# Designs tried in a protein design chat: VH-VL binders against NAD kinase (nadK). Part 243

Target 1, 268 residues: NAD kinase (nadK), of Syntrophomonas wolfei subsp. wolfei (q0aze0)
Amino acid sequence: MKIILVNNRFKENTEKKAQEIAGQLSALNVEVIIDNGLDEPYAGTVDFIMVLGGDGTMLRAARRYGQRAIPVLGVNMGTVGFLSNIEINELAEYLPLILREEYSLEARMMLEVAVFQQQSLLTRVFCLNELLLRSNSPRMLSFALEISGQKLEPYRGDGLIVSTTTGSTAYSLSAGGPIADPQLDAFIVTPVASHIINKRPLVVSPEREISLHLLEEREAIIGIDGQIKMDFGAENRVLIKRAPHPLLMVNLKAKPFFTSIDRSLQRQ
Short names: E, the ipSAE of ESMFold2; O, the ipSAE of OpenDDE; V2, 0.75 times the mean of E and O plus 0.25 times the DockQ between their complexes.

## First folded at step 17 (VH-VL)

Design OO6 (from LL3 with light chain S28K K36Q; framework fv_patritumab; at its last look DockQ between E and O 0.93; V2 from the best seeds 0.84)
Fold by OpenDDE, look of step 17:
Structure OO6 (fold): chain C 268 residues (1-268), chain A 121 residues (1-121), chain B 113 residues (1-113)
Amino acid sequence: as target 1 above (268 residues)
Amino acid sequence: QVQLQQWGAGLLKPSETLSLTCAVYGGSFSGYYWSWIRQPPGKGLEWIGEIYHEGDTNYNPSLKSRVTISVETSKNQFSLKLSSVTAADTAVYYCAREGLKHWTPYGMDVWGRGTLVTVSS
Amino acid sequence: DIEMTQSPDSLAVSLGERATINCRSSQKVLYRSYNQNYLAWYQQNPGQPPKLLIYWASTRESGVPDRFSGSGSGTDFTLTISSLQAEDVAVYYCQQYYTTPRTFGQGTKVEIK
């Protein structure tokens, strides 16, 4: 068995724990790769990914490895979030199950975000939570939203969020989006401070495609999971689709999503 | 190792339609843009167009009116049609893959061997 | 369209000497977000398809000898062969993949003096 431990190099406690766990796993004849984000993602075949930290670390891990259809376990290290399954102090208890591959998987839809220069692909990014389009100035943006070829009325506002159901409890929620069942596949399109007072979030089928482009000669910002920032101008277009592969989140411990929403949100 | 094999008629008369096919072996067809490029004898390279595995196409404006690129995903193949050919269309035609590094294009990393197409009366 | 212009059209260099090829784009091919120039260099031998040498202006493709290097940013780029070898005799092309249509330089023929 080969396992990647994903931690945050800027969090010393996660680094130390990663080393400790690596030692323990090695003693059990498990090959371990530690990914603290400093280097390129490990390119070799891997059986399991263990994410040590909070939601941010999970999001990074998802972007780095989510497309590889590898089971990913979130191990919380004292943070509040929605993406961890077990606590670090529970790892010893569940480690035998992990090694025996006695766990269930929960498929979480990811976004495929393609950024274009005119019609030319600049890059693609897969992300677990959301894409954010926002103004890079105090002025509102004017941008076009197209869903499966259907052109909506131009948007005016600070920006727009396209989120997965997983991301519904992230920035989308803060912007007034609905909380979605993470077992549901859907896009959530949430306006950010729209000029139209009653502009409502849209719940969109994952089978559809979402396109965004500016209607003015201004610079904007594309944000991915609150961690990646890209410049976005009038000559750029974003195409958002359901990622071809979901993130396979390991479920060792049942978590009552709906009963824990209030608690989790109050702690953030 | 990804390889491209291409085939089609190499001799045409004026006004006929050029038809070439490129097949992808040893790698994923999905997720990539696939291009056609041509090179007249003794001259440089001209990009004809590209197609995404889902069927989205981009064409060189200089050839757009005559070019059709299609894809058959089930066969890992994509094809080029160039209508109303003239002597000016005589060239070696290449299919190529636009490679990706971390899902970012970085150039044409895999090429077919090329097909000489000669247009003559 | 972004026009790509190479200089010189032909270059004769002695074995072991440095060969320098320049490429200019009519507009920037820099993706600022990634700080990457969408510029590639190709080598083409007679009767063969082009071979990718350099991508993102300065990164060598796998298997490309160290004597090949790319430099530049924005609109001005350079391919350098630090020590010309006999097998380096070929035509070299720069190419932008920042916008469509993709465009190539007119090519530079490198020969041994």
Scores: ipSAE 0.912, ipTM 0.966, lowest interface PAE 0.5, mean pLDDT 94
Fold by ESMFold2, look of step 17:
Structure OO6 (fold): chain C 268 residues (1-268), chain A 121 residues (1-121), chain B 113 residues (1-113)
Amino acid sequence: as target 1 above (268 residues)
Amino acid sequence: QVQLQQWGAGLLKPSETLSLTCAVYGGSFSGYYWSWIRQPPGKGLEWIGEIYHEGDTNYNPSLKSRVTISVETSKNQFSLKLSSVTAADTAVYYCAREGLKHWTPYGMDVWGRGTLVTVSS
Amino acid sequence: DIEMTQSPDSLAVSLGERATINCRSSQKVLYRSYNQNYLAWYQQNPGQPPKLLIYWASTRESGVPDRFSGSGSGTDFTLTISSLQAEDVAVYYCQQYYTTPRTFGQGTKVEIK
């Protein structure tokens, strides 16, 4: 059995803990590859991915490995987020179940993001939460949104978010988008500070293709999961589709979704 | 290891339609652009066009009025048709994959062996 | 369209000596976000299809000997064969893949002097 152990070397004791866990796994004849963010993603075949850290570390793991259809377990190292399943101090208790593959999987839709120079592909990136198109200057953007070839009236504002349902509780929420059940597959398209009153958030079938381009020359940025930034200009287009594979999240311990939301809403 | 096998008629008369097929073995068809390139005898390389596995095409403007590239995804195949051929279309025709590393283009990394197509006068 | 111009058209080099091929693009082929030039070099041996040697202007493809190197920036790019060997007798092409149509240089024939 070969496992990738993903950590963030800048978080408290995560590198030390990763080495400790790697030693425990090696003692059980498990081959361990550590991905601490310094090296390129491991290219070989693996059976399981263990993420030590919070949602940010999980987002990086999803971008690197999510299209490989490999089970991914989130192990919290301090501050509990939306994407961890167990706590680090529970790992020893659950390790036998992991090794015997006695767990269920929860599929989470990912985005496939393709950036073009006119008609020529420049790069493709996968993400778990969202793509953000935003202005990189004091001026607002004027941009076109197409959904499966259907051209909407032009947008004007600070930008646009195209989110998965998993990403509905991230930046999309702050921009006025709905909270979505992460078990649903959908795009959530949320304007950012739109000056056009008729531009409300849209919930869109995952079978649609979403295309964006600028209508005038402005400095813009494409943001991916709040962690990657790409320049975006008038010569560029971006195409967003459902990724071929969902992220396969390991479920060892039940995690409430709706109870967490209700608590937050009750405080408003 | 990805391998491309190409076939089609190698001798044509003027005004006929060139038709070539390329099959993809030993790797994924999905996620790539697939190209046709030609090389007249003793001359350089000319890109004809490309097709994405889902059917989107980009054609060389110099040939666009006569070129059709299509996919048969269920067979991992893509095809070239070039209508109204003349002697100027005599060339070796190659199929190729537009390669990706970390989902980023890096050139044509896999080529077919080529098919000589001769157009008689 | 981005025009690719190679020089020289033909080059004769003694065995073990350096061969240098220049390629100029009519426009930059740089994707700024990745700081990558979308430029490739191909080798075509007689009777064979082209073979990818160099990508992103300076990165060797797997299985390509260390004697091949690519360099350059902006619109000017160079392929260097540091110590020419008999099997390196071929035609070499540069190619941009930054935009469509994809365009190749006219080719440089390398021969043993």
Scores: ipSAE 0.705, ipTM 0.878, lowest interface PAE 1.6, mean pLDDT 90
ESMFold2 (binder alone), look of step 17: mean pLDDT 93; pTM 0.955

Design OO7 (from LL3 with light chain Q27K K36Q; framework fv_patritumab; at its last look DockQ between E and O 0.95; V2 from the best seeds 0.83)
Fold by OpenDDE, look of step 17:
Parts: C-alpha cells; structure tokens; sequence
Structure OO7 (fold): chain C 268 residues (1-268), chain A 121 residues (1-121), chain B 113 residues (1-113)
C-alpha cells in the first residue's frame, strides 16, 4: 500500500504529525509520501490520501489529486470545518480499517474551471468548493452569465460565486447562498452584492455549463477555493462544468451534516 | 507513450475536398485539444485549427470558411476536411496534440508523421 | 492575430560554437497570473514533424539536451544552442499558444559553417 500524507507546511504541528504518522506507517510496511505543498503533486500511483489539517488543506489536496480517483480521508487537527471525517486522536483507532480498505466512499462533485484568453485555453482548474469572480476595484463589475447557452440579463455587482454543494457552506454561504446537501450534485450560483435587489441565488443542474465574461474593459479576479487568484479581464472567458471525476472522500465515521451545521458555522 | 497515426488521400484535384483522419494511441483522448497544422513544401508551419474532445472547435480565420474539424470520441479519432482545394493547399498536413502540464497548455508535444497532400490538375 | 517573427532566417555556425535565434511576438504572450510565457520552440528535421524543444519560453521538454535553452519574456524571446552539434542542423520555429489562431515564426535554418 502507498499513501500520500498531505499537510500544511505553514502549520508546524501538521508537519510534525505527518512525519510521525509516516514513521508509523512505514513500520507497517506502508510506503508513504509526504506532500506539504512545496513540490509538485506526486505523479506515481497511490492507494490512499490522508489529509492532515483543516478544510483548506483538503481543498488543496482535492485540487492536486482529486482527478485521480483516489480515496481521500480528512483528518482534522483541531480546526473547525466540514471536510474532515475523523480527528487526529482517532487515527490510531481507524488505521486498521484504512489498511484493510474497510471504509465507504462519498463522491463529492468538483468544478472544472477553464479560463480562456479569447478562445484559447489558458488553464483548467479542478476545485471542490467554488469559483469566485470579483471586482479588483471598489467599482461594480458588469459581466455576462450564460447557462447552457442561455444568456441571462447582464449582471452588475461586486461579483459572482459558482459553488458546488460541498462549497455551499463556504464563501457562498457568506454571500447569502443556500446550504446544500453534500450528497446532492448541483451548481450554486450566488451573486455577490448585486445592484439588483431581487437577484437570487440559482441552483443549477450539474449537467449544465456556466460561462462568464466581462462586458467592459475592466480588471477583475478569479478566485478558486479562496486559495488561487487569477487575473480576469475583458479578453478572458471562464467556463465552468462539472468535473469528470468526483472527489472520493473516505467515510469512516458517519457525520450528521444537518444536525452539525449550526455548531460548525458558529465556530467559524 | 502517446502516438498519433494519420491517414487520408494524398492526391487531389482542384475543387475537391481534402479529408484526413488522425487516431490517438497509448493515451487519453479526453481532456486535450487536438490540432491540424500544415506545411507547404519548403515553407513554414500554419495552424489550421483545433478541436476539443467534446467537439468544440477553433479555426484559423484564414481557412475558417473551408475547414471542418470533427471528432469521433469512440474511436479516439479526429478528422480534417478542407473544401475547395487549390494548388495553394498543397502541403504536408500534421495532426498534433496540445499537451498539458498541470492542465495548462505548453505546446504541441505529440505529432503525427504528416501526410503529403498534393493538389494538381 | 499575434505575428511571430524570427531572426535570422538562416544561421551558419561552426561546430561547438553558440547559435542564437531570436523570436518576437507582435503582442505579449505572457500570462501574468501564472507568470508564464505561452511560447514554444520546435526543432524540425527534414521529412519529420516538428519536435517540441522548449515550452513556457524557458523550460526544456523531456529528453532535450541541456545545450538548448530558451529565454525572454513578453514579446522578445531567444533560443540558444550553447555548443552546436552536427545533429542540431535543422529548422527551428517559435510558436505562441497564448491566443488563437496559433501562430509560428517563419523558421530559422541552422547549418554548420
């Protein structure tokens, strides 16, 4: 068995713990690779990914490895979030199950975000939570939103969020988006400070495609999961689709999503 | 290792339609843009167009009115049609893959061997 | 369209000497967000398809000898062969993949002096 331990290099405790766990796994004849984000994602075949830390670390791991259809376990290290399944102090208890592959998987839809220069692809990014289009100035943006070829009325506001249901409890929530069941696949399109008072979030089928482009010669930014920032101008277009592969989140412990929402949100 | 094999008629008369096909082996067809490039004898390279595995196309404006690129995903193939050919369309035609590094294009990393197409009356 | 212009059109260099090819784009091909230039260099031997040598202006493709190097940013780029070898005799092309249509330089023929 080969396992990647993903930790946060900016969190010393996660690094130390990763080394410790690596040693333990090695003693059990498990090959371990530690990914603290400094290097490129490991390109070789692996059987399991263990994420040590909070939601941010999980989001990074999802972007780095989510397309590879590898089981990903979130191990919380004292943070509050929605993406961890077990606590670090529970790892020893569940380690035998992990090694025997006695766990269930929960598929979480990811976004495929393609950024274009005119019609030329600049890059693609897969992300677990959301894409944010936001003004790079105190002025409102004017941009076009198209859903499956249907052009909506021009949007004017600070920005727009396209989120997965997983991401519904992230920035989309702060912007007034609905909380969605993580077991549901859907896009959540949440306006950010629209000048139209009755502009409401949209719940969109994952089978549809979402396109955004600016309607004026201004600079904006694209944010991915709150961690990646890209410039976005009048010559750019972004296309959002459901990623071809979901993130396979390991479920060792049942978590009551709806009963824990209030507690989780209050702690953030 | 990804390889491209291409085939089609190499001799055409004016006004006929050029038709070439490129097949992808040893790698994923999905996720990539696939291009056609041509090179007249003794001259440089001209990009004809590209197609994404889902069917989205981009064409060189200089050839757009005559070019059609299509994809057959089930066969991992994509094709080029160039209508109303003239002597000016005589060239070696290449299919190529636009490679990706971390889902970012970085150039044409895989090429077919090329197909000489001669247009002569 | 972004026009690509190479200089010189032909270059004769002695074995073991440095060969320098320049490429200029009519518009910047720098993607600032990634700080990457969407520029590639290709080598083409007679009767063969082009071979990718350099991408993102300065990164060598796998298997490319270290005597090949790319430099530059924005609109001005250079391919350098530090010590010309006999097998380096070929036509070299720069190419931008920042916008469509993709465009190539006119090519530079490198020969042994």
Amino acid sequence: as target 1 above (268 residues)
Amino acid sequence: QVQLQQWGAGLLKPSETLSLTCAVYGGSFSGYYWSWIRQPPGKGLEWIGEIYHEGDTNYNPSLKSRVTISVETSKNQFSLKLSSVTAADTAVYYCAREGLKHWTPYGMDVWGRGTLVTVSS
Amino acid sequence: DIEMTQSPDSLAVSLGERATINCRSSKSVLYRSYNQNYLAWYQQNPGQPPKLLIYWASTRESGVPDRFSGSGSGTDFTLTISSLQAEDVAVYYCQQYYTTPRTFGQGTKVEIK
Scores: ipSAE 0.912, ipTM 0.965, lowest interface PAE 0.5, mean pLDDT 94
Fold by ESMFold2, look of step 17:
Structure OO7 (fold): chain C 268 residues (1-268), chain A 121 residues (1-121), chain B 113 residues (1-113)
Amino acid sequence: as target 1 above (268 residues)
Amino acid sequence: QVQLQQWGAGLLKPSETLSLTCAVYGGSFSGYYWSWIRQPPGKGLEWIGEIYHEGDTNYNPSLKSRVTISVETSKNQFSLKLSSVTAADTAVYYCAREGLKHWTPYGMDVWGRGTLVTVSS
Amino acid sequence: DIEMTQSPDSLAVSLGERATINCRSSKSVLYRSYNQNYLAWYQQNPGQPPKLLIYWASTRESGVPDRFSGSGSGTDFTLTISSLQAEDVAVYYCQQYYTTPRTFGQGTKVEIK
């Protein structure tokens, strides 16, 4: 059995703990690859991914490994978020279940984001929560939204969020979007400070493709999961689709979403 | 290891339609742009166009009026048609993959062996 | 369209000596968000398809000898062969993939003097 252990190298206790856990797993004949964010993602075949940290570390792991259809377990080492399943002090208890593959998987839709220079692909990025288009100045953006080739009336405002249902409790919520059941597949399209009256959030089929481009020359930014920032100008276009593979989140300990929703949001 | 195999008629008369096919083996067809490039004898390389696995195309404007690139996903194949050929279209034609590293383009990393197409007068 | 201009068209270099090929694009091929130049160098031996040698202006493709290096940014690029070997006799092309159409330089033939 081969496991990738993902941690955040800038948290001192996390790095030491990752080495301790790697040693414990190696003693059980588990091959461990440590991904502390410094090196390129491990390219070889693996059976399982264990994320040590909070939601931010899980978002990075999802971007790096989510398209490989490998089980991913969130292990909390501090503040409980939306994406961890067990606590670090529970790992020894659950490890036998992990090794026997006695766990369920919850599929979480991801976004595939393709950024273009005119018609030429510049990069593709996957994200778990959201894409944010925003102004990089005090001036509003004027931009076009197309859904499967259907051109909506132009948008004018600070920006737009295209979120997964998992991301519905992140920036989209703060911008007025709905809370969505993370087991649903959908896009949630949430305007940010729209100048255009009655631009409401949209819930869109995951089979649609969403296109954005600026209608005037302005300095704008594309943000991915609040962690990646890309310049975006009048010569650029972004295309957003459901990613080919969902993130496969491991469920070892029940975390009831609906009964805990207010408590989980207060912890953000 | 990804390999490209290409075939098609090598001798054409003026005004005919050039038709070439490229098949992809040993790797994923999905997720990539697939290109056609040509090289007239003793001359440099000219990009003809590309197609995404889902069917979206980009063509060289100099050839756009005569070029059609298509995919047949069930066979992991893509094809080139160039209509109304003249002697100026005599060239070696290559298929190639637009490579990706970390989901970012990095050049054409896999090429077919080439097919010489001669347009006789 | 981004035009790619190489110099020289032909270059004769003694075995073991340095060969230098220049490539200039009419427009920047730098993707500023990644600080990466969308420029590749290809080697083409007689009767063979081109082979990718350098990508992102300066990164060597797997299996390419250390004597090959790329440099430059924006619009001005250089391919250097630090110690020319017999197997390096070929035509070399630069190519941009920042926008469509993809465009190549006219090629530089490298020969042993």
Scores: ipSAE 0.681, ipTM 0.866, lowest interface PAE 1.8, mean pLDDT 91
ESMFold2 (binder alone), look of step 17: mean pLDDT 93; pTM 0.956

Design OO8 (from LL3 with light chain T99K; framework fv_patritumab; at its last look DockQ between E and O 0.96; V2 from the best seeds 0.84)
Fold by OpenDDE, look of step 17:
Structure OO8 (fold): chain C 268 residues (1-268), chain A 121 residues (1-121), chain B 113 residues (1-113)
Amino acid sequence: as target 1 above (268 residues)
Amino acid sequence: QVQLQQWGAGLLKPSETLSLTCAVYGGSFSGYYWSWIRQPPGKGLEWIGEIYHEGDTNYNPSLKSRVTISVETSKNQFSLKLSSVTAADTAVYYCAREGLKHWTPYGMDVWGRGTLVTVSS
Amino acid sequence: DIEMTQSPDSLAVSLGERATINCRSSQSVLYRSYNKNYLAWYQQNPGQPPKLLIYWASTRESGVPDRFSGSGSGTDFTLTISSLQAEDVAVYYCQQYYKTPRTFGQGTKVEIK
């Protein structure tokens, strides 16, 4: 068995814990790769990914490895979030199950975000939570939203969020988006401070495609999961689709999503 | 290792339609843009167009009115049609893959061997 | 369209000497967000397809000898062969993949003096 330990290099405690766990796993004849984000994602085949930290670390791990259809376990290290399954102090208890592959998987839809220079692909990014289009100035943006070829009325506001259901409890929520069942596949399109008073969030089928482009010669930014920032101008277009592969989140411990929402949100 | 094999008629009369096919072996067809490039004898390279595995196409404006690129995903193949050919269309035609590094294009990393197409009366 | 212009059209260099090829784009091919120039260099031998040598202006493709190097940013780029070898005799092309249509330089023929 080969396991990747993903930690946050900016959190010393996660690094030390990763090394400790690596030692323990090695003693059990498990091959371990530690990914603290400094290097490129490990290109070799692996059987399991263990994420040590909070939601941010999970989001990074999802972007780095989510397309590879590898089980990913979130191990919380004292943070508040929605993406961890067990606590670090529970790892010893569940480690035998992990090694025996006695766990269930929960598929979480990811976004496929393609950024274009006109019609030329600049890059693609897969992300677990959301894409944010936001003004790079105090002025409102004017941008076009197209869903499956249907052009909506131009948006005018600070920006727009396209989120997965997983991401519904992230920035989309802060912007007034609905909380979605993470077991549901859907896009959530949430306006950010729209000039149109009655502009409501949209829940969109994962089978549809979402396109965004600016309607003015201004600079904006694209944010991915709150961690990646890209410039976005009049010559750019972004296309959002359901990622071809979901993130396979390991479920060792049942978590009551709906009963824990209030608690989790209040602690953030 | 990814390899591209291409085939098609190499001799055409003026006004006929050029038809070439490129097949992808040893790698994923999905996720990539696939291009056609041509090179007249003794001259440089001209990008004809590209197609994404889902069927989205981009064409060189200079050839757009005559070019059709299509894909057959089930066979890992994509094809080029160039209508109303003239002597000016005589060239070696290459299929190529636009490679990705971390889902970012970085150039044409895999090429077919090329197919000489001669347009002659 | 982004026009790509190479200089010189042909270059004769002695074995073991440095060969320098320049490429200019009519507009910047720098993607600032990634700080990457969408510029590639290709080597083409007679009767063969082009071979990718350098991508993102300065990164060598796998298997490419270290005597090949790319430099530059924005609109001006250079391919350098530090010590020309006999097998380096070929035509070299720069190419931008920042915008469609993809465009190539006119090519530079490198020969042994």
Scores: ipSAE 0.912, ipTM 0.966, lowest interface PAE 0.5, mean pLDDT 94
Fold by ESMFold2, look of step 17:
Structure OO8 (fold): chain C 268 residues (1-268), chain A 121 residues (1-121), chain B 113 residues (1-113)
Amino acid sequence: as target 1 above (268 residues)
Amino acid sequence: QVQLQQWGAGLLKPSETLSLTCAVYGGSFSGYYWSWIRQPPGKGLEWIGEIYHEGDTNYNPSLKSRVTISVETSKNQFSLKLSSVTAADTAVYYCAREGLKHWTPYGMDVWGRGTLVTVSS
Amino acid sequence: DIEMTQSPDSLAVSLGERATINCRSSQSVLYRSYNKNYLAWYQQNPGQPPKLLIYWASTRESGVPDRFSGSGSGTDFTLTISSLQAEDVAVYYCQQYYKTPRTFGQGTKVEIK
């Protein structure tokens, strides 16, 4: 059995703890690869991914490993977020269940984001929460949104968020989008400071393709999960669709989504 | 390791349609753009066009009116048709994969062996 | 279209000496967000398909000897063979993959003198 431990090396607590856990697992004949963000993602086969940290560390793990369809466990090391399942002090209690594979999996839709220079692919990125298109200057954007080839009236404002249901409680919520049950597959399209009255948030089938491009030259940014930024100009377009694989989140301990909403939002 | 095998008729008369097929072995067909490139004898390389595994195409504007590239994803194959050929279309034709590292393009990393197509004058 | 111009068209270099090939694009091939130049170098032996040597302007592909190196950014690029070997006699092409159509330089023939 081989696992990846994902941590954030800029948080000293997680780095030291990852080394401790790696030692404990090695004593149980488990091969451990530590991913602290310094190196490229481990390319070899792996059976399980353990994320030590909060939602931000889980987002990085999802981007790096989510398309491999491997179980991913969130282990909280501080403030409880939306993506952790157990606390770090509970890991020893649950470790036998992990090794015996006595857990369930919850699938979480991911976005596939393809960025183009005209018709030429520049890159693809996968994300768990959202894509943000926003102005990178004091001036508003004028941009086009297409949903499965259907051209909506042009947008004018600060930007647009395309999120998963998992991302509905992140930036989309602050911009006026709905809270969505993360067990649903859907896109949530939320305008950011739109000056066009009929541009309300949309909930869109996961089978749709969403396309964005600027209608005039402006400095803009594509943001991914609040962690990756890409320049976006008048010559670019982005295509968003459901990723081929969901993130497979391990469920060892019940985390009722609806009863936790108020607590989790107060901590944001 | 990914390998490309290509085939098709090597001798054509003027005005006929060139037709070549490329099959992909030992790797994923999905997620990549697949290209055709040609090289007249003793001359340089000319990109003809590409196709995504889902069917989207980009063609060299100089050839666009005569070129059709298609996929048969169930067979891991893509093909080239070039209509109304002339002696100027005599070349070695290659298929190639437009490679990705961490989902980012990095050049054509796998090539077929090439097929010489001669158009009689 | 991005035009790719190589220089020289041919060069002769003594065994063990340095060979330098230049490539200029008519517009930038730099993707600023990744700080990556979408520029590749290929080696082509007679009767063979091209073989990828260098990608992102400066990164060697797996199995390429360390005597091959690439440099440059934006519009000006260089392929260097630090110590020419007999097996390096070939035609070399630069190619951009920043925009469609994909375009190649006209090629540089490297020979032993």
Scores: ipSAE 0.684, ipTM 0.867, lowest interface PAE 1.8, mean pLDDT 91
ESMFold2 (binder alone), look of step 17: mean pLDDT 94; pTM 0.958

